# Miniprotein binders against q96jn8r1131to1294: the designs that were tried, part 199

Target 1, 164 residues: q96jn8r1131to1294
Amino acid sequence: TLEFLENHGKNILLSNGNRTATRVASYNQGIVVINQPLVPQLLVQVRIDFLNRQWTSSLVLGVITCAPERLNFPASACALKRAAWLLRGRGVFHNGLKICEKFGPNLDTCPEGTILGLRLDSSGGLHLHVNGVDQGVAVPDVPQPCHALVDLYGQCEQVTIVNP
Below, E stands for the ipSAE of ESMFold2; O stands for the ipSAE of OpenDDE; V2 stands for 0.75 times the mean of E and O plus 0.25 times the DockQ between their complexes.

## First folded at step 16 (miniprotein)

Design g20 (at its last look DockQ between E and O 0.94; V2 from the best seeds 0.00; counts 0 for: pae E 1.501 > 1.5)
Fold by ESMFold2, look of step 17:
Structure g20 (fold): chain B 164 residues (1-164), chain A 83 residues (1-83)
Amino acid sequence: as target 1 above (164 residues)
Amino acid sequence: SKEEELFKRAEELAKKALYLLEEGDYWRAAYLYLWAAELALEAGNPELAFEYARKAIELAKKSGNEFILKWAEDLLEKIKEEL
């Protein structure tokens, strides 16, 4: 069963059998990781449950290839400069460097109820899904094993893992 | 060895880049050539890194991707210091 790992950002409270993550303070320290690596048959989906419009930026999605169980997470995913691919706003980033300006919807404007998904294709490409619709290949190659990551940043205060 | 693993990975990325190029996907191809160039340089093969970085620059220009272009140009200057 997909769950968020117990190793997470320090402002996160896990609930609902570790399927729901809530950021309970500030705007950062909200990194969570799914407890199983991505494989081509696995679609990891989270629903945006709660947004706080006090902040201007919102959640970040992505993958890391470092083993996450004992990793010391930075305050924000954007500080990941090694072994990380991130979707932030409309951009795609590899180790903090932007590689694409516009891919998929703007994550900073996704409303509550949006379901966001990540999966690998058979070639190792990372796909974003939005409300069940494949947005195409965000990153054409990600080494395996890789681990799905959500940073409950800024506006995003709660997400829940949902089934496809 | 670490160098052998980096070299193999660089070749894998370059092969994917060529496939994407043949499909007309210039920015993703440029990105993979650029990543391959970094790995080739780390593997101690600046000549191969130079070849990949020049290809990344060409394709970044075709795609209009200024972010990959800037990264590739910076990497090319670094590679030239190792030649």
Scores: ipSAE 0.657, ipTM 0.870, lowest interface PAE 1.5, mean pLDDT 92
Fold by OpenDDE base, look of step 17:
Structure g20 (fold): chain B 164 residues (1-164), chain A 83 residues (1-83)
Amino acid sequence: as target 1 above (164 residues)
Amino acid sequence: SKEEELFKRAEELAKKALYLLEEGDYWRAAYLYLWAAELALEAGNPELAFEYARKAIELAKKSGNEFILKWAEDLLEKIKEEL
């Protein structure tokens, strides 16, 4: 069963069998990692449950290749400078450096109810899915094993892992 | 050894980049060459890193990807220091 690891950002409260993550304070410290590593052709999805329009930015999606159980999470995913591939806004980042700024829809403007997915293809390419639609290859190669990461940042206050 | 593993990984990325290039996917190919260059440099092979970085630059320009271009150019300068 897919669920968020107990090792998470300081402002996260897990519920619903650890399938729901809620940021209960401030605008950051909201990183969560899904327990099972991504395997080829497995679609992992989260639904944006609640947005707080007090803030401007929203959630960050991505993968990490370091051991998530022992990771000391920074206040935001943007501070991850190693073993990290992230999607923020329309940008794609590797270890904190932008490699593309016009990929897919703007994650900062996804409304509540949006279902975001990550999937590795057979070649190790990382795909973004939005409401079930494959947006294409965000990162052409990601080392395995890797774990899906969600940073409940800014507007995004709650997400839930959902089945495809 | 660690260096050997890095080297092999770099080559794998470069091969994948070449495949993407054949499909006309320039910016993703550029990124893979850029990554391959970094790994090659870390593996202690600045000559190979130089070749990959140059490919990254070329393909970044073709794709119009300024981010990879800048990254690759910065890396190229670093590589030159070790040649």
Scores: ipSAE 0.846, ipTM 0.928, lowest interface PAE 0.6, mean pLDDT 96
Fold by ESMFold2-Fast, scan of step 16:
Structure g20 (fold): chain B 164 residues (1-164), chain A 83 residues (1-83)
Amino acid sequence: as target 1 above (164 residues)
Amino acid sequence: SKEEELFKRAEELAKKALYLLEEGDYWRAAYLYLWAAELALEAGNPELAFEYARKAIELAKKSGNEFILKWAEDLLEKIKEEL
């Protein structure tokens, strides 16, 4: 059973058996991490439950290769300059460096109800899935072990883990 | 050793970059060559880092990826300091 780790950003409240994450304050401090490593063939999915359109940017999705159970999370996933591969807006980021300008749909405009997924292929390539549709390889070779991360930033105030 | 682990990882990334290049995937190949160059430099092999960085620059230009090109230019300056 996939759950969010109890170690999370300061503004997060976990509920629904640690399968729902709600950011209860501000626009940041909203990082959550899945409790199991992202291994090949595992599809980790979250549904966007609530958007606050007061903000212009929205959630960030990706992987980290550091141990997340005791990590002191920064205010935003974008501040991670090591061991992090992230999707933000339409960009792909390697340790804080943009490596691709336009990949997949714009995460800042995905509506409530959108299901976003992360999966590793057999070659270690990181795939983004949107409403069940594989967007292709965002990062061609992710070091392992790695862990799926969601940053409930800006507009995105609530997500829930959903099973395939 | 740590240096041996970095060399092995750099070689693995470069092999995958070559595969992507053969498939016509220029920007992802450039990215992996560039990452391999960074690891080769960290492992103490600036000559290998230079070879990988050169390939990354060529492929970044072919793909029109200005972000990888900027990273490659910055890394090339560091490599030159060690040559």
Scores: ipSAE 0.805, ipTM 0.910, lowest interface PAE 0.8, mean pLDDT 92
ESMFold2 (binder alone), look of step 17: mean pLDDT 87; pTM 0.861

Design g21
Fold by ESMFold2-Fast, scan of step 16:
Structure g21 (fold): chain B 164 residues (1-164), chain A 83 residues (1-83)
Amino acid sequence: as target 1 above (164 residues)
Amino acid sequence: SKEEELFKRAEELAKKALYLLEEGDYWRAAYLYLLAAHLALEAGNPELAFEYARKAIELAKKSGNEFILKWAEDLLEKIKEEL
């Protein structure tokens, strides 16, 4: 079953059988990683449970190709300059470099209850799903193996893994 | 060998880029050509890297993707040093 890895950012508390991640302090140190590699056709979904509008920006999600079990997480996923493909706001980033200005909805404005999904297609393209709707290919080729990452940054203080 | 694996991967990315180009997906094709150019350069084939980078620049311009364009232009300057 899909769970968040017990190696995570220091402000994270896992509950609900490691399927719910809560950031219990500040606005950062909230990176979590799914325990299974994101293999083609696997749809990994998380629901936004709680937003704190004290902060401006919100969650980041994407994939990393480094081994996550013993990774020393930076304060923010955006600090990852190697082996990372991230969606932040409406942008798509490869190792910290923006490759697309406007892709999908603005992640900084998704309300509580939104279900966000990541999936690799058979050609290795990374797809974003929002409330069951495929937004298309955010990254056309992701090296494998890769792992789904969620950064509970800013407004987003809680997410829960949900089944398709 | 490492070089053969890099070359094979570059060709796979370039073939995928060509498919995207045929479908009218210019910026994603540009991105894959850009990655193929990096791998071709790393594999010791700057002539092939040059062709891929040139194609990435062309497609980035067509798509209006200024970010991939800047990356591809920077890579092209590095490739020229190896020619």
Scores: ipSAE 0.743, ipTM 0.875, lowest interface PAE 0.9, mean pLDDT 92

Design g22
Fold by ESMFold2-Fast, scan of step 16:
Structure g22 (fold): chain B 164 residues (1-164), chain A 83 residues (1-83)
Amino acid sequence: as target 1 above (164 residues)
Amino acid sequence: SKEEELFKRAEKLAKKALYLLEEGDYWRAAYLYLLAAQLALEAGNPELAFEYARKAIELAKKSGNEFILKWAEDLLEKIKEEL
């Protein structure tokens, strides 16, 4: 059973059996991590439930390779400078350094109801899925074990884990 | 040993980069060569790291990926200090 870990950003409130994460304050401190490692072929999906258009940018998602249960999360996932591969806007980032300018749809413009997925292929490539559609390889090789991370940043105030 | 483990990981990434290059996927190949160069340097093989980093620069230029290019160029300067 996929759940968000109880170790999360300070502005997060978990509900619905730890399958829904709500950011209850500000625009940051909204990092959540899935409770199980992202193993090859496992598709982890979240649905965007609420967008607050007071803010300009939106959620970030990706993977970390450090143990998340006792990690001190920074205010934003993009502040992670080691062991992190993140998708923000249209960019792909490795440890805070952009490695691709334009990949997939712009995450800052995905509407409420959008389902975003992360999956490792058999070669260790990280894939982004949007509403069931594989966007291709965002990162060609991610070390294992790794854990799926969602940063409810800016506009995105609520997400829910959904089954494939 | 730890150095042997790092070397094996570097070679695996370089081999994967070569397959991506054969498919015309230049920026992803550049990224994997860059990672292979970092691992080779960490394993104490700056000569191999130099070869991988030079390849990463070549492919980053070919793909127009300025971000991987800058990273690879910065790594190459560090590698030169160890040669």
Scores: ipSAE 0.763, ipTM 0.889, lowest interface PAE 0.9, mean pLDDT 92

Design g23
Fold by ESMFold2-Fast, scan of step 16:
Structure g23 (fold): chain B 164 residues (1-164), chain A 83 residues (1-83)
Amino acid sequence: as target 1 above (164 residues)
Amino acid sequence: SKEEELFKRAEELAKKALYLLEEGDYWRAAYLYLWAAHLALEAGNPELAFEYARKAIELAKKSGNEFILKWAEDLLEKIKEEL
Protein backbone atom coordinates (compact mmCIF):
# COMPACT_ATOMS: atom_id res chain seq x y z
CA THR B 1 0.00 0.00 0.00
CA LEU B 2 2.96 2.30 0.54
CA GLU B 3 3.99 4.06 -2.69
CA PHE B 4 5.91 7.13 -3.79
CA LEU B 5 3.65 10.01 -4.78
CA GLU B 6 3.27 10.88 -8.49
CA ASN B 7 4.37 14.39 -7.51
CA HIS B 8 8.17 14.22 -7.33
CA GLY B 9 11.40 15.89 -8.45
CA LYS B 10 11.76 16.35 -12.22
CA ASN B 11 14.69 13.89 -12.58
CA ILE B 12 12.73 11.00 -10.99
CA LEU B 13 11.21 8.05 -12.82
CA LEU B 14 8.85 5.77 -10.83
CA SER B 15 8.51 2.04 -11.55
CA ASN B 16 7.58 -1.25 -9.80
CA GLY B 17 4.08 0.04 -8.95
CA ASN B 18 5.48 3.38 -7.76
CA ARG B 19 7.61 1.57 -5.15
CA THR B 20 10.95 2.14 -6.96
CA ALA B 21 12.34 5.63 -7.63
CA THR B 22 15.22 6.19 -10.06
CA ARG B 23 17.05 9.47 -10.63
CA VAL B 24 17.78 9.44 -14.36
CA ALA B 25 19.86 12.63 -14.72
CA SER B 26 22.43 14.82 -12.92
CA TYR B 27 22.84 14.64 -9.11
CA ASN B 28 19.74 16.48 -7.82
CA GLN B 29 16.02 17.13 -8.52
CA GLY B 30 15.41 13.72 -6.91
CA ILE B 31 12.93 14.25 -4.07
CA VAL B 32 10.21 11.62 -3.52
CA VAL B 33 7.55 11.45 -0.80
CA ILE B 34 5.64 8.48 0.63
CA ASN B 35 1.93 8.60 -0.19
CA GLN B 36 0.65 7.99 3.36
CA PRO B 37 1.29 10.17 6.44
CA LEU B 38 3.91 8.87 8.84
CA VAL B 39 1.68 7.99 11.82
CA PRO B 40 3.06 6.72 15.14
CA GLN B 41 4.45 3.14 14.95
CA LEU B 42 4.33 2.97 11.14
CA LEU B 43 7.83 1.96 9.94
CA VAL B 44 8.55 3.24 6.43
CA GLN B 45 11.62 1.58 4.88
CA VAL B 46 13.61 2.12 1.69
CA ARG B 47 16.52 0.07 0.33
CA ILE B 48 19.47 1.70 -1.45
CA ASP B 49 19.58 -0.07 -4.83
CA PHE B 50 22.26 1.81 -6.79
CA LEU B 51 25.09 4.21 -5.89
CA ASN B 52 27.10 6.27 -8.38
CA ARG B 53 30.49 6.91 -6.73
CA GLN B 54 31.13 9.84 -9.11
CA TRP B 55 29.36 12.04 -6.49
CA THR B 56 30.49 12.87 -2.93
CA SER B 57 27.25 13.10 -0.92
CA SER B 58 24.41 10.57 -0.87
CA LEU B 59 20.71 10.39 0.02
CA VAL B 60 18.90 12.55 2.56
CA LEU B 61 15.81 11.37 4.36
CA GLY B 62 13.43 12.88 6.86
CA VAL B 63 9.94 14.35 7.15
CA ILE B 64 7.95 17.33 5.91
CA THR B 65 4.80 18.68 7.57
CA CYS B 66 3.29 20.40 4.51
CA ALA B 67 0.89 18.70 2.06
CA PRO B 68 3.06 17.01 -0.60
CA GLU B 69 0.53 16.21 -3.37
CA ARG B 70 1.08 19.47 -5.30
CA LEU B 71 4.28 20.70 -3.62
CA ASN B 72 6.81 22.42 -5.92
CA PHE B 73 10.00 20.60 -4.92
CA PRO B 74 13.32 22.45 -4.72
CA ALA B 75 16.46 21.03 -6.38
CA SER B 76 17.56 19.58 -3.01
CA ALA B 77 15.71 18.78 0.22
CA CYS B 78 18.38 20.83 2.07
CA ALA B 79 16.96 23.95 0.36
CA LEU B 80 13.60 23.56 2.13
CA LYS B 81 13.11 26.64 4.34
CA ARG B 82 9.97 25.50 6.18
CA ALA B 83 8.37 22.36 7.59
CA ALA B 84 11.37 20.06 7.04
CA TRP B 85 13.42 17.89 9.40
CA LEU B 86 16.20 16.11 7.54
CA LEU B 87 19.04 13.66 8.16
CA ARG B 88 22.05 14.19 5.93
CA GLY B 89 25.52 12.76 6.37
CA ARG B 90 25.91 12.71 10.14
CA GLY B 91 23.81 15.82 10.77
CA VAL B 92 20.21 16.59 11.67
CA PHE B 93 18.81 19.74 10.06
CA HIS B 94 15.71 21.83 10.70
CA ASN B 95 14.80 24.07 7.76
CA GLY B 96 18.43 24.10 6.63
CA LEU B 97 20.01 24.75 10.02
CA LYS B 98 22.06 22.06 11.72
CA ILE B 99 20.52 21.03 15.06
CA CYS B 100 22.71 17.96 15.72
CA GLU B 101 26.32 17.50 14.71
CA LYS B 102 26.45 13.69 14.77
CA PHE B 103 23.50 11.30 14.78
CA GLY B 104 23.53 7.68 13.70
CA PRO B 105 25.80 6.40 10.92
CA ASN B 106 27.07 8.60 8.10
CA LEU B 107 24.41 8.38 5.37
CA ASP B 108 27.06 9.32 2.79
CA THR B 109 28.83 5.97 3.41
CA CYS B 110 25.89 3.53 3.55
CA PRO B 111 26.47 0.84 0.86
CA GLU B 112 24.05 -0.59 -1.70
CA GLY B 113 21.61 -2.92 0.05
CA THR B 114 21.30 -0.73 3.17
CA ILE B 115 17.71 -0.48 4.44
CA LEU B 116 16.87 2.91 5.98
CA GLY B 117 13.70 3.39 8.02
CA LEU B 118 11.75 6.24 9.55
CA ARG B 119 9.30 5.80 12.41
CA LEU B 120 7.48 8.05 14.86
CA ASP B 121 7.29 6.78 18.42
CA SER B 122 4.18 7.27 20.56
CA SER B 123 5.59 10.58 21.88
CA GLY B 124 6.13 12.04 18.39
CA GLY B 125 9.89 11.45 18.30
CA LEU B 126 11.36 10.73 14.88
CA HIS B 127 13.54 7.58 14.76
CA LEU B 128 16.03 6.42 12.17
CA HIS B 129 16.38 2.66 11.62
CA VAL B 130 19.40 1.21 9.80
CA ASN B 131 19.22 -2.43 8.66
CA GLY B 132 16.53 -3.05 11.26
CA VAL B 133 18.43 -1.37 14.12
CA ASP B 134 16.82 1.65 15.84
CA GLN B 135 19.37 4.49 16.01
CA GLY B 136 17.34 6.48 18.52
CA VAL B 137 15.51 9.81 18.39
CA ALA B 138 16.82 12.23 15.76
CA VAL B 139 14.10 14.86 16.34
CA PRO B 140 12.26 14.94 19.67
CA ASP B 141 8.90 16.36 18.51
CA VAL B 142 7.63 16.34 14.93
CA PRO B 143 4.31 18.09 14.24
CA GLN B 144 1.60 15.96 12.61
CA PRO B 145 0.56 15.22 10.01
CA CYS B 146 3.97 14.61 8.47
CA HIS B 147 5.21 12.68 5.44
CA ALA B 148 8.39 10.67 4.92
CA LEU B 149 10.69 12.20 2.31
CA VAL B 150 13.69 10.71 0.51
CA ASP B 151 16.04 12.88 -1.53
CA LEU B 152 17.90 10.75 -4.08
CA TYR B 153 20.82 13.15 -3.99
CA GLY B 154 24.35 12.67 -5.30
CA GLN B 155 25.50 9.05 -5.14
CA CYS B 156 22.04 7.56 -4.54
CA GLU B 157 20.34 7.00 -7.90
CA GLN B 158 17.75 4.36 -6.94
CA VAL B 159 15.72 3.31 -3.90
CA THR B 160 12.87 0.85 -3.38
CA ILE B 161 10.20 0.77 -0.65
CA VAL B 162 10.50 -2.53 1.27
CA ASN B 163 8.10 -4.16 3.73
CA PRO B 164 9.13 -4.87 7.33
CA SER A 1 53.42 27.04 -6.45
CA LYS A 2 51.05 27.11 -3.46
CA GLU A 3 49.38 30.26 -4.80
CA GLU A 4 48.86 28.64 -8.20
CA GLU A 5 47.31 25.57 -6.54
CA LEU A 6 45.01 27.79 -4.43
CA PHE A 7 43.95 29.70 -7.55
CA LYS A 8 43.32 26.49 -9.50
CA ARG A 9 41.29 25.06 -6.59
CA ALA A 10 39.27 28.29 -6.34
CA GLU A 11 38.54 28.09 -10.08
CA GLU A 12 37.47 24.44 -9.76
CA LEU A 13 35.12 25.29 -6.86
CA ALA A 14 33.69 28.24 -8.79
CA LYS A 15 33.06 26.07 -11.86
CA LYS A 16 31.32 23.46 -9.71
CA ALA A 17 29.34 26.22 -7.99
CA LEU A 18 28.28 27.54 -11.41
CA TYR A 19 27.17 24.04 -12.42
CA LEU A 20 25.19 23.76 -9.16
CA LEU A 21 23.68 27.21 -9.73
CA GLU A 22 22.53 26.13 -13.21
CA GLU A 23 20.90 23.09 -11.56
CA GLY A 24 19.13 25.32 -8.99
CA ASP A 25 21.18 24.18 -5.97
CA TYR A 26 21.65 27.65 -4.47
CA TRP A 27 22.93 26.92 -0.93
CA ARG A 28 25.62 24.45 -2.09
CA ALA A 29 26.58 26.88 -4.84
CA ALA A 30 26.71 29.62 -2.17
CA TYR A 31 28.87 27.37 0.02
CA LEU A 32 31.29 26.62 -2.84
CA TYR A 33 31.45 30.28 -3.88
CA LEU A 34 32.16 31.16 -0.23
CA TRP A 35 35.08 28.74 -0.11
CA ALA A 36 36.25 29.78 -3.60
CA ALA A 37 36.32 33.38 -2.32
CA HIS A 38 38.44 32.34 0.68
CA LEU A 39 40.93 30.57 -1.60
CA ALA A 40 41.08 33.43 -4.11
CA LEU A 41 41.82 35.87 -1.28
CA GLU A 42 44.52 33.56 0.10
CA ALA A 43 46.00 33.29 -3.43
CA GLY A 44 46.33 37.10 -3.53
CA ASN A 45 43.40 37.91 -5.84
CA PRO A 46 41.00 40.09 -3.79
CA GLU A 47 39.05 41.23 -6.89
CA LEU A 48 38.14 37.65 -7.80
CA ALA A 49 37.45 36.92 -4.11
CA PHE A 50 35.04 39.90 -4.07
CA GLU A 51 33.09 38.52 -7.06
CA TYR A 52 32.80 35.06 -5.49
CA ALA A 53 31.80 36.46 -2.07
CA ARG A 54 29.07 38.62 -3.65
CA LYS A 55 27.76 35.52 -5.43
CA ALA A 56 27.81 33.56 -2.15
CA ILE A 57 25.85 36.32 -0.38
CA GLU A 58 23.32 36.52 -3.23
CA LEU A 59 22.80 32.75 -3.29
CA ALA A 60 22.86 32.42 0.52
CA LYS A 61 20.11 35.07 0.75
CA LYS A 62 18.18 33.28 -1.98
CA SER A 63 18.62 29.95 -0.12
CA GLY A 64 17.77 31.43 3.30
CA ASN A 65 20.89 29.92 4.91
CA GLU A 66 21.85 32.31 7.72
CA PHE A 67 25.09 30.49 8.58
CA ILE A 68 26.52 30.70 5.06
CA LEU A 69 25.17 34.24 4.75
CA LYS A 70 26.91 35.31 7.99
CA TRP A 71 30.18 33.67 6.89
CA ALA A 72 30.01 35.28 3.45
CA GLU A 73 29.26 38.74 4.87
CA ASP A 74 32.17 38.43 7.30
CA LEU A 75 34.48 37.44 4.44
CA LEU A 76 33.31 40.33 2.26
CA GLU A 77 34.32 42.86 4.94
CA LYS A 78 37.78 41.26 5.11
CA ILE A 79 38.09 41.36 1.30
CA LYS A 80 37.18 45.09 1.25
CA GLU A 81 40.14 45.83 3.54
CA GLU A 82 42.48 44.38 0.88
CA LEU A 83 41.03 46.26 -2.13
Scores: ipSAE 0.014, ipTM 0.094, lowest interface PAE 7.6, mean pLDDT 84

Design g24 (at its last fold request DockQ between E and O 0.99; V2 from the best seeds 0.00; counts 0 for: pae E 1.6 > 1.5)
Fold by ESMFold2, look of step 17:
Structure g24 (fold): chain B 164 residues (1-164), chain A 83 residues (1-83)
Amino acid sequence: as target 1 above (164 residues)
Amino acid sequence: SKEEELFKRAEELAKKALYLLEQGDYWRAAYLYLLAAELALEAGNPELAFEYARKAIELAKKSGNEFILKWAEELLEKIKEEL
């Protein structure tokens, strides 16, 4: 059973058996990590439950390869400059450096109810799924072990882990 | 050793890059060659790093990916200082 890890951003409240994360203050400090590393054929999915359209930017998805249980998280995932691959808006980033400008849908415009998924393929490629549809390879090689990360940033105030 | 592991990983990335290149996926191939170049440099092999960085530049140009191109060109200049 997939859950959000107890170690998370300071503004996060976990509920629903640690499968729901809510950002309860401000616009940041909302990083959460899935409690098991990605392995081939594991599809990690979260549903966007609540958006506050007062903000312009929304959640960030991605993976980190640092062990997450005792990691000291920054205020925002964008500040991760090591061992991090992130999908933000339509961009793909490695350690803060943009490597692709337009991949998949714009995360800043995904509505409530959208189900976003991450998985590794057999060659180490990171795939994004949107409402069950594979968007292709975002990052062609991510070292293992890696851990799925969601930053409940800006608009995104709540997400829930869902079964595929 | 750590250097042997870095070198082996660089070779694995370069092999994957070649596969992507053969499929016409130039920007992802360029990205993997760029990572291979960084690993080769960290492994203490600036000559191999130079070779991989030049491949990354060539493929970034073919793909029109200006982000990878800028990164690869900066890395190549750094590698030249170690040759």
Scores: ipSAE 0.674, ipTM 0.875, lowest interface PAE 1.3, mean pLDDT 93
Fold by OpenDDE base, fold request of step 19:
Formats: sequence, structure tokens, C-alpha cells
Structure g24 (fold): chain B 164 residues (1-164), chain A 83 residues (1-83)
Amino acid sequence: as target 1 above (164 residues)
Amino acid sequence: SKEEELFKRAEELAKKALYLLEQGDYWRAAYLYLLAAELALEAGNPELAFEYARKAIELAKKSGNEFILKWAEELLEKIKEEL
């Protein structure tokens, strides 16, 4: 069963069998990692449950290849400078460096109810799914094993892991 | 050895880059060559790193990706110091 790990950002409260993450304070310290590593053909999806429009930026989605149970999470995913591939807004980032500016839909403008998915293909390419639609390859190669990461940042105050 | 592993990984990425290049996917190919260059340099092969970095720069320009271009050019300067 897919769940969020107990090792998470300071402002996160887990519920619903650790399938729901809620940021209960401030605008940051909201990183969560899904327990099972991404393997080819496994689609991992989260639904945006609640947004606070007071902020302009929203959730960050991506993967990490370091051991998530040992990670001391920074206040935001943007501070991850090692073993991290992130999607923020329409940008793709590797270890904090932008590698693409115009990929897929803008994550900062996704409404509540949007279902975001990550999937590795057989070649190790990382795909973004939005409401079940494959948006293409965000990162052409991600080392395995890797774990899906969600940063409940800014607007995004709650997400839930959902089945495909 | 660690260097051998890095070298093998670099070659794998370069192979994937070539495949993407053949499909016309220039920025993703550039990115993979960039990564291959970094690994080759870490593996102690600055000559190979230089080759991969040049490919990354070429394809970054072709794709109009200024982010990868900047990264690759900075890496190239570092590689030149090791030659």
C-alpha cells in the first residue's frame, strides 16, 4: 500500500492511514515522501485536496534517489541540491538547477481536485500525469530506486494519495 | 571500482542521448550528454567529459535551451582545467 513516510516536514500532519498529508502551519516545511519506490509502469498519484489562495506558489512534485528515511528535510524542496528532480510551476529542476522552463501545465494554477501522477517508463524516463493524461517525459533518465516526493508549499495545504 | 561504475553509467547516458537525438529531442539529449560529461569527469576521464560536454552545448544551442547551455558551458570550463 502506498503511504507517506513518517519522516516528513515539520508542519505536516498525516492522516487516513498516512495517505493524506496536511500542512497545518506556515507556508513551508511541508515535504512528504511516498514509502514505495517508483518502479517502471507504477503510476503514483496524489490529489490536491485544499488550496489557500493567499499564496502564489503551489506544490512541488518530483523524485529523490537518496534514502528518504534518513533525510533531514529542508524547509522547501527548492533547497534540495542533491539527488532530486522536481517539477515546479512549468519548470523542471535537477538538484536545484532549472533544466526546462516550459513543461506541462502550470502546477501553481492547478485547482483543487486535480490529480497529479508520476510514472517511470521502461527507459527510466519520468512522466507527469495530470488527471490521468500523460503530459510527456519530464526527465529523460532517473536513477532507480527513487521515491516520489511532494512539497506542500504555499497554496497547497493538503494532498491525498489516490489509486489510478 | 567506483570509477568503472561511473564510466559505465556515463556511457549509458550517452547512448540514451544519441537515441533521443535521432528522434529530434534536442534538449533532453543535451541534458543526458551533460550528465554523462559530469560522470566522465568524476571517473577521471576529462577527454571523454570534454567530448560529451561539447555535444551538450551543441544540442542545447540547437534546442534553444539556455539553462542547459549555461550549465554545460560552466562544466566545460571546469573540464578544461583538468586537461
Scores: ipSAE 0.881, ipTM 0.941, lowest interface PAE 0.5, mean pLDDT 96
Fold by ESMFold2-Fast, scan of step 16:
Structure g24 (fold): chain B 164 residues (1-164), chain A 83 residues (1-83)
Amino acid sequence: as target 1 above (164 residues)
Amino acid sequence: SKEEELFKRAEELAKKALYLLEQGDYWRAAYLYLLAAELALEAGNPELAFEYARKAIELAKKSGNEFILKWAEELLEKIKEEL
């Protein structure tokens, strides 16, 4: 069963059997990681439950290849400079370096109720899914093992793991 | 050895890059060639790294991806120091 790991950002509170993550303070310190490696064809999905529009930017999602169980998370996922492939706004980032300017929809404008998914294809390509629709390959090759990460940054204060 | 592992990974990435190039996917192919170049350099083969970095630059220009282009150009300068 998919759950968020007990190791998470300082401002996160887990509930609903560790399937809901809530950022209870500020705008940062909101990183959560899925408890199982992202293996090919596993679709990990989260629903945006609550947006606080006093902040401007919103959630970041992607994968990390370091072991997450005892990782000391930075204030934001974008501060990860090693072993991280992230989607933020419309951009795709490899270890903090932008590699694609416009990919998929703008994550800073997705409304409450949006379901965002991550999946590896059989060739190791990382896909983004939005409301069940495959947006294509964001990163063509991700090293294994890797772990799905969501950063409840800015506007996004709550997400819940959902089944297809 | 570690060098053999790096070399095999570089070759795997270069083969995937060639496949993407054949599909007309220029910026993703450029990205994979760039990663292959980094691994080839780390494995102690700057000649191979140079070949991969040159391909990455060509494909980044063709795709108009300024970010991959800048990264590839910076890596190429580093590779030249080892030749």
Scores: ipSAE 0.790, ipTM 0.902, lowest interface PAE 0.8, mean pLDDT 92
ESMFold2 (binder alone), look of step 17: mean pLDDT 89; pTM 0.886
OpenDDE base, look of step 17: ipSAE 0.877; ipTM 0.939
ESMFold2, fold request of step 19: ipSAE 0.504, 0.632, 0.526; ipTM 0.817, 0.866, 0.828
ESMFold2 (binder alone), fold request of step 19: mean pLDDT 89, 88, 89; pTM 0.884, 0.881, 0.885
OpenDDE base, fold request of step 19: ipSAE 0.880, 0.878; ipTM 0.941, 0.940

Design g25
Fold by ESMFold2-Fast, scan of step 16:
Structure g25 (fold): chain B 164 residues (1-164), chain A 83 residues (1-83)
Amino acid sequence: as target 1 above (164 residues)
Amino acid sequence: SKEEELFKRAEELAKKALYLLEEGDYWRAAYLYLWAAELALEAGNPELAFEYARKAIELAKKSGNEFILKFAEDLLEKIKEEL
């Protein structure tokens, strides 16, 4: 079954059989990674459970191609300069560099209850799903193996893995 | 070898870029050509890297993607040093 890895940002508390991640302090140090590689056609989904409107920016999600079990996570996912493809706000980032200004909906404005999904298509393209709706190809090719990452940054203080 | 693996990956990305170009998807094609150019340069083929980077610049301009354009132009200057 899909779970968050025990290796995570220091402000994270895992519960619900490692399927719920809660950021218990500050606005950062909230990176979590799914325990299984994102293989083609696997849809990994998380639900936004709690937003703290004190902060401006919110959840970041994407994939990394380095082994996550022993990785020293930075304070925020956007500090990853290698082997990372991230969706933040409306932007798409490859290794910390913006490659697209406006891809899909603004992740900083998704309300509680939103279900966000990541999926690789058969050509290695990374798709974002929002409430079951495919937003299209955010990144046309991602090396494998890769691992789904969620950064509970800013407003987003809790997410739960949900089955497709 | 590592160089052969990089070269093959660069060619794979360039083929995907060509497919996206045929579909009118200019900024994603530009991104793949940019990445292909980086890998071709690392593989020791600056001539091929030059062709890919030039294509990335063309398509980034056509799509209005200023970010890929900047990266491709920066890479092209590095490639010129190796020719």
Scores: ipSAE 0.699, ipTM 0.863, lowest interface PAE 1.2, mean pLDDT 91

Design g26
Fold by ESMFold2-Fast, scan of step 16:
Structure g26 (fold): chain B 164 residues (1-164), chain A 83 residues (1-83)
Amino acid sequence: as target 1 above (164 residues)
Amino acid sequence: SKEEELFKRAEELAKKALYLLEEGDYWRAAYLYLWAAELALEAGNPELAFEYARKAIELAKKSGNEFILKLAEDLLEKIKEEL
């Protein structure tokens, strides 16, 4: 059963058996990590439950290859300068550096109810899924073990794991 | 040793980049060559890092990926200082 780890950003409150994450303050300090490694064929999915349009930009999604159980999370996932591959807006980022300008749909404009998924293929390629549709390979070779990360940044104040 | 692990990883990434290049996937191949060059430089092999960085530049230009191009050009300048 997939759950969010109890080690998370300080503005996060977990509920629903650790399957729902809510950011209860500000716009940052909202990083959560899935409780098991992202292994090939495992599709990890989260649904956007609530968007606060007071803020600009939204949820960041990706993977980290460091151990998450005791990690001191930064204020935003974009501050991770090592061992992090992230999707933000339409961009793909490796350790904070943009490597692709336009990949998949714009995460800053996905509405409430959108289901976002991460999956590794058999060659270590990281795929983004949006409402069940595979967007292709965002990152061609992710080291393992790796862990799925969601940053409830800006507009995105609540997500729920929908395929545990 | 750490240097041998980095070298092995760099070579693995370069081999995968070549595979992607043969499939016509230029920007992802450029990215893997860039990463391979960084690891080769960290492993203490600036000659190999130079070779990979030049491949990254070539493929970034071919794909029109200005972000990988800038990163690869910046890395190439650092590599030249070690040669």
Scores: ipSAE 0.739, ipTM 0.884, lowest interface PAE 1.1, mean pLDDT 92

Design g27
Fold by ESMFold2-Fast, scan of step 16:
Structure g27 (fold): chain B 164 residues (1-164), chain A 83 residues (1-83)
Amino acid sequence: as target 1 above (164 residues)
Amino acid sequence: SKEEELFKRAEELAKKALYLLEEGDYWRAAYLYLHAAELALEAGNPELAFEYARKAIELAKKSGNEFILKWAEDLLEKIKEEL
């Protein structure tokens, strides 16, 4: 079964059998990683449970190709300058460099209850799903193995893994 | 060898980029050519890297993707140092 890894950002508390992640302090140090590699056709989904509108930016989603079990996470996922492909706001980032200005919906404005998904297609393309709708290919070729990452940044203080 | 692996990966990316180009997906094709250029340079083939970087620049311009364009232009300058 899908769970969040016990290795996570310092402000994260896991509950609900490691399927719910809550950021209990500040606006950062909220990175969590799924316990299984993102293999082709596996759809990993999280639901936004709680938004704190004190903050302006919200969660970041993506993949990393480094081993996550012993990784020292930075304060935010966007500080990762190696082995990281991230979706933030409307942008797509590779190792901290923006590669696409507008892709999919603005993640900073997704409401509570939104279900966000990550999936690799058979060609290694990384897809974003929003409420069951495939937004298309955010990154056309992701090295493998890779691991799905959620950064509970800013507004997003709680997410829960949901099954398809 | 390591060089053989890099060349095979670069060719794989270039092939995938060509497929995307046929579908009219210019900026994603540019991104893959850019990555192929990096691998070709690492493999010790700056002439091949130059060809891939040029394709990336052309496609980035076609798509209006200024970010990939800037990255490809910066990479091309590095490639020229090895020619």
Scores: ipSAE 0.643, ipTM 0.840, lowest interface PAE 1.5, mean pLDDT 91

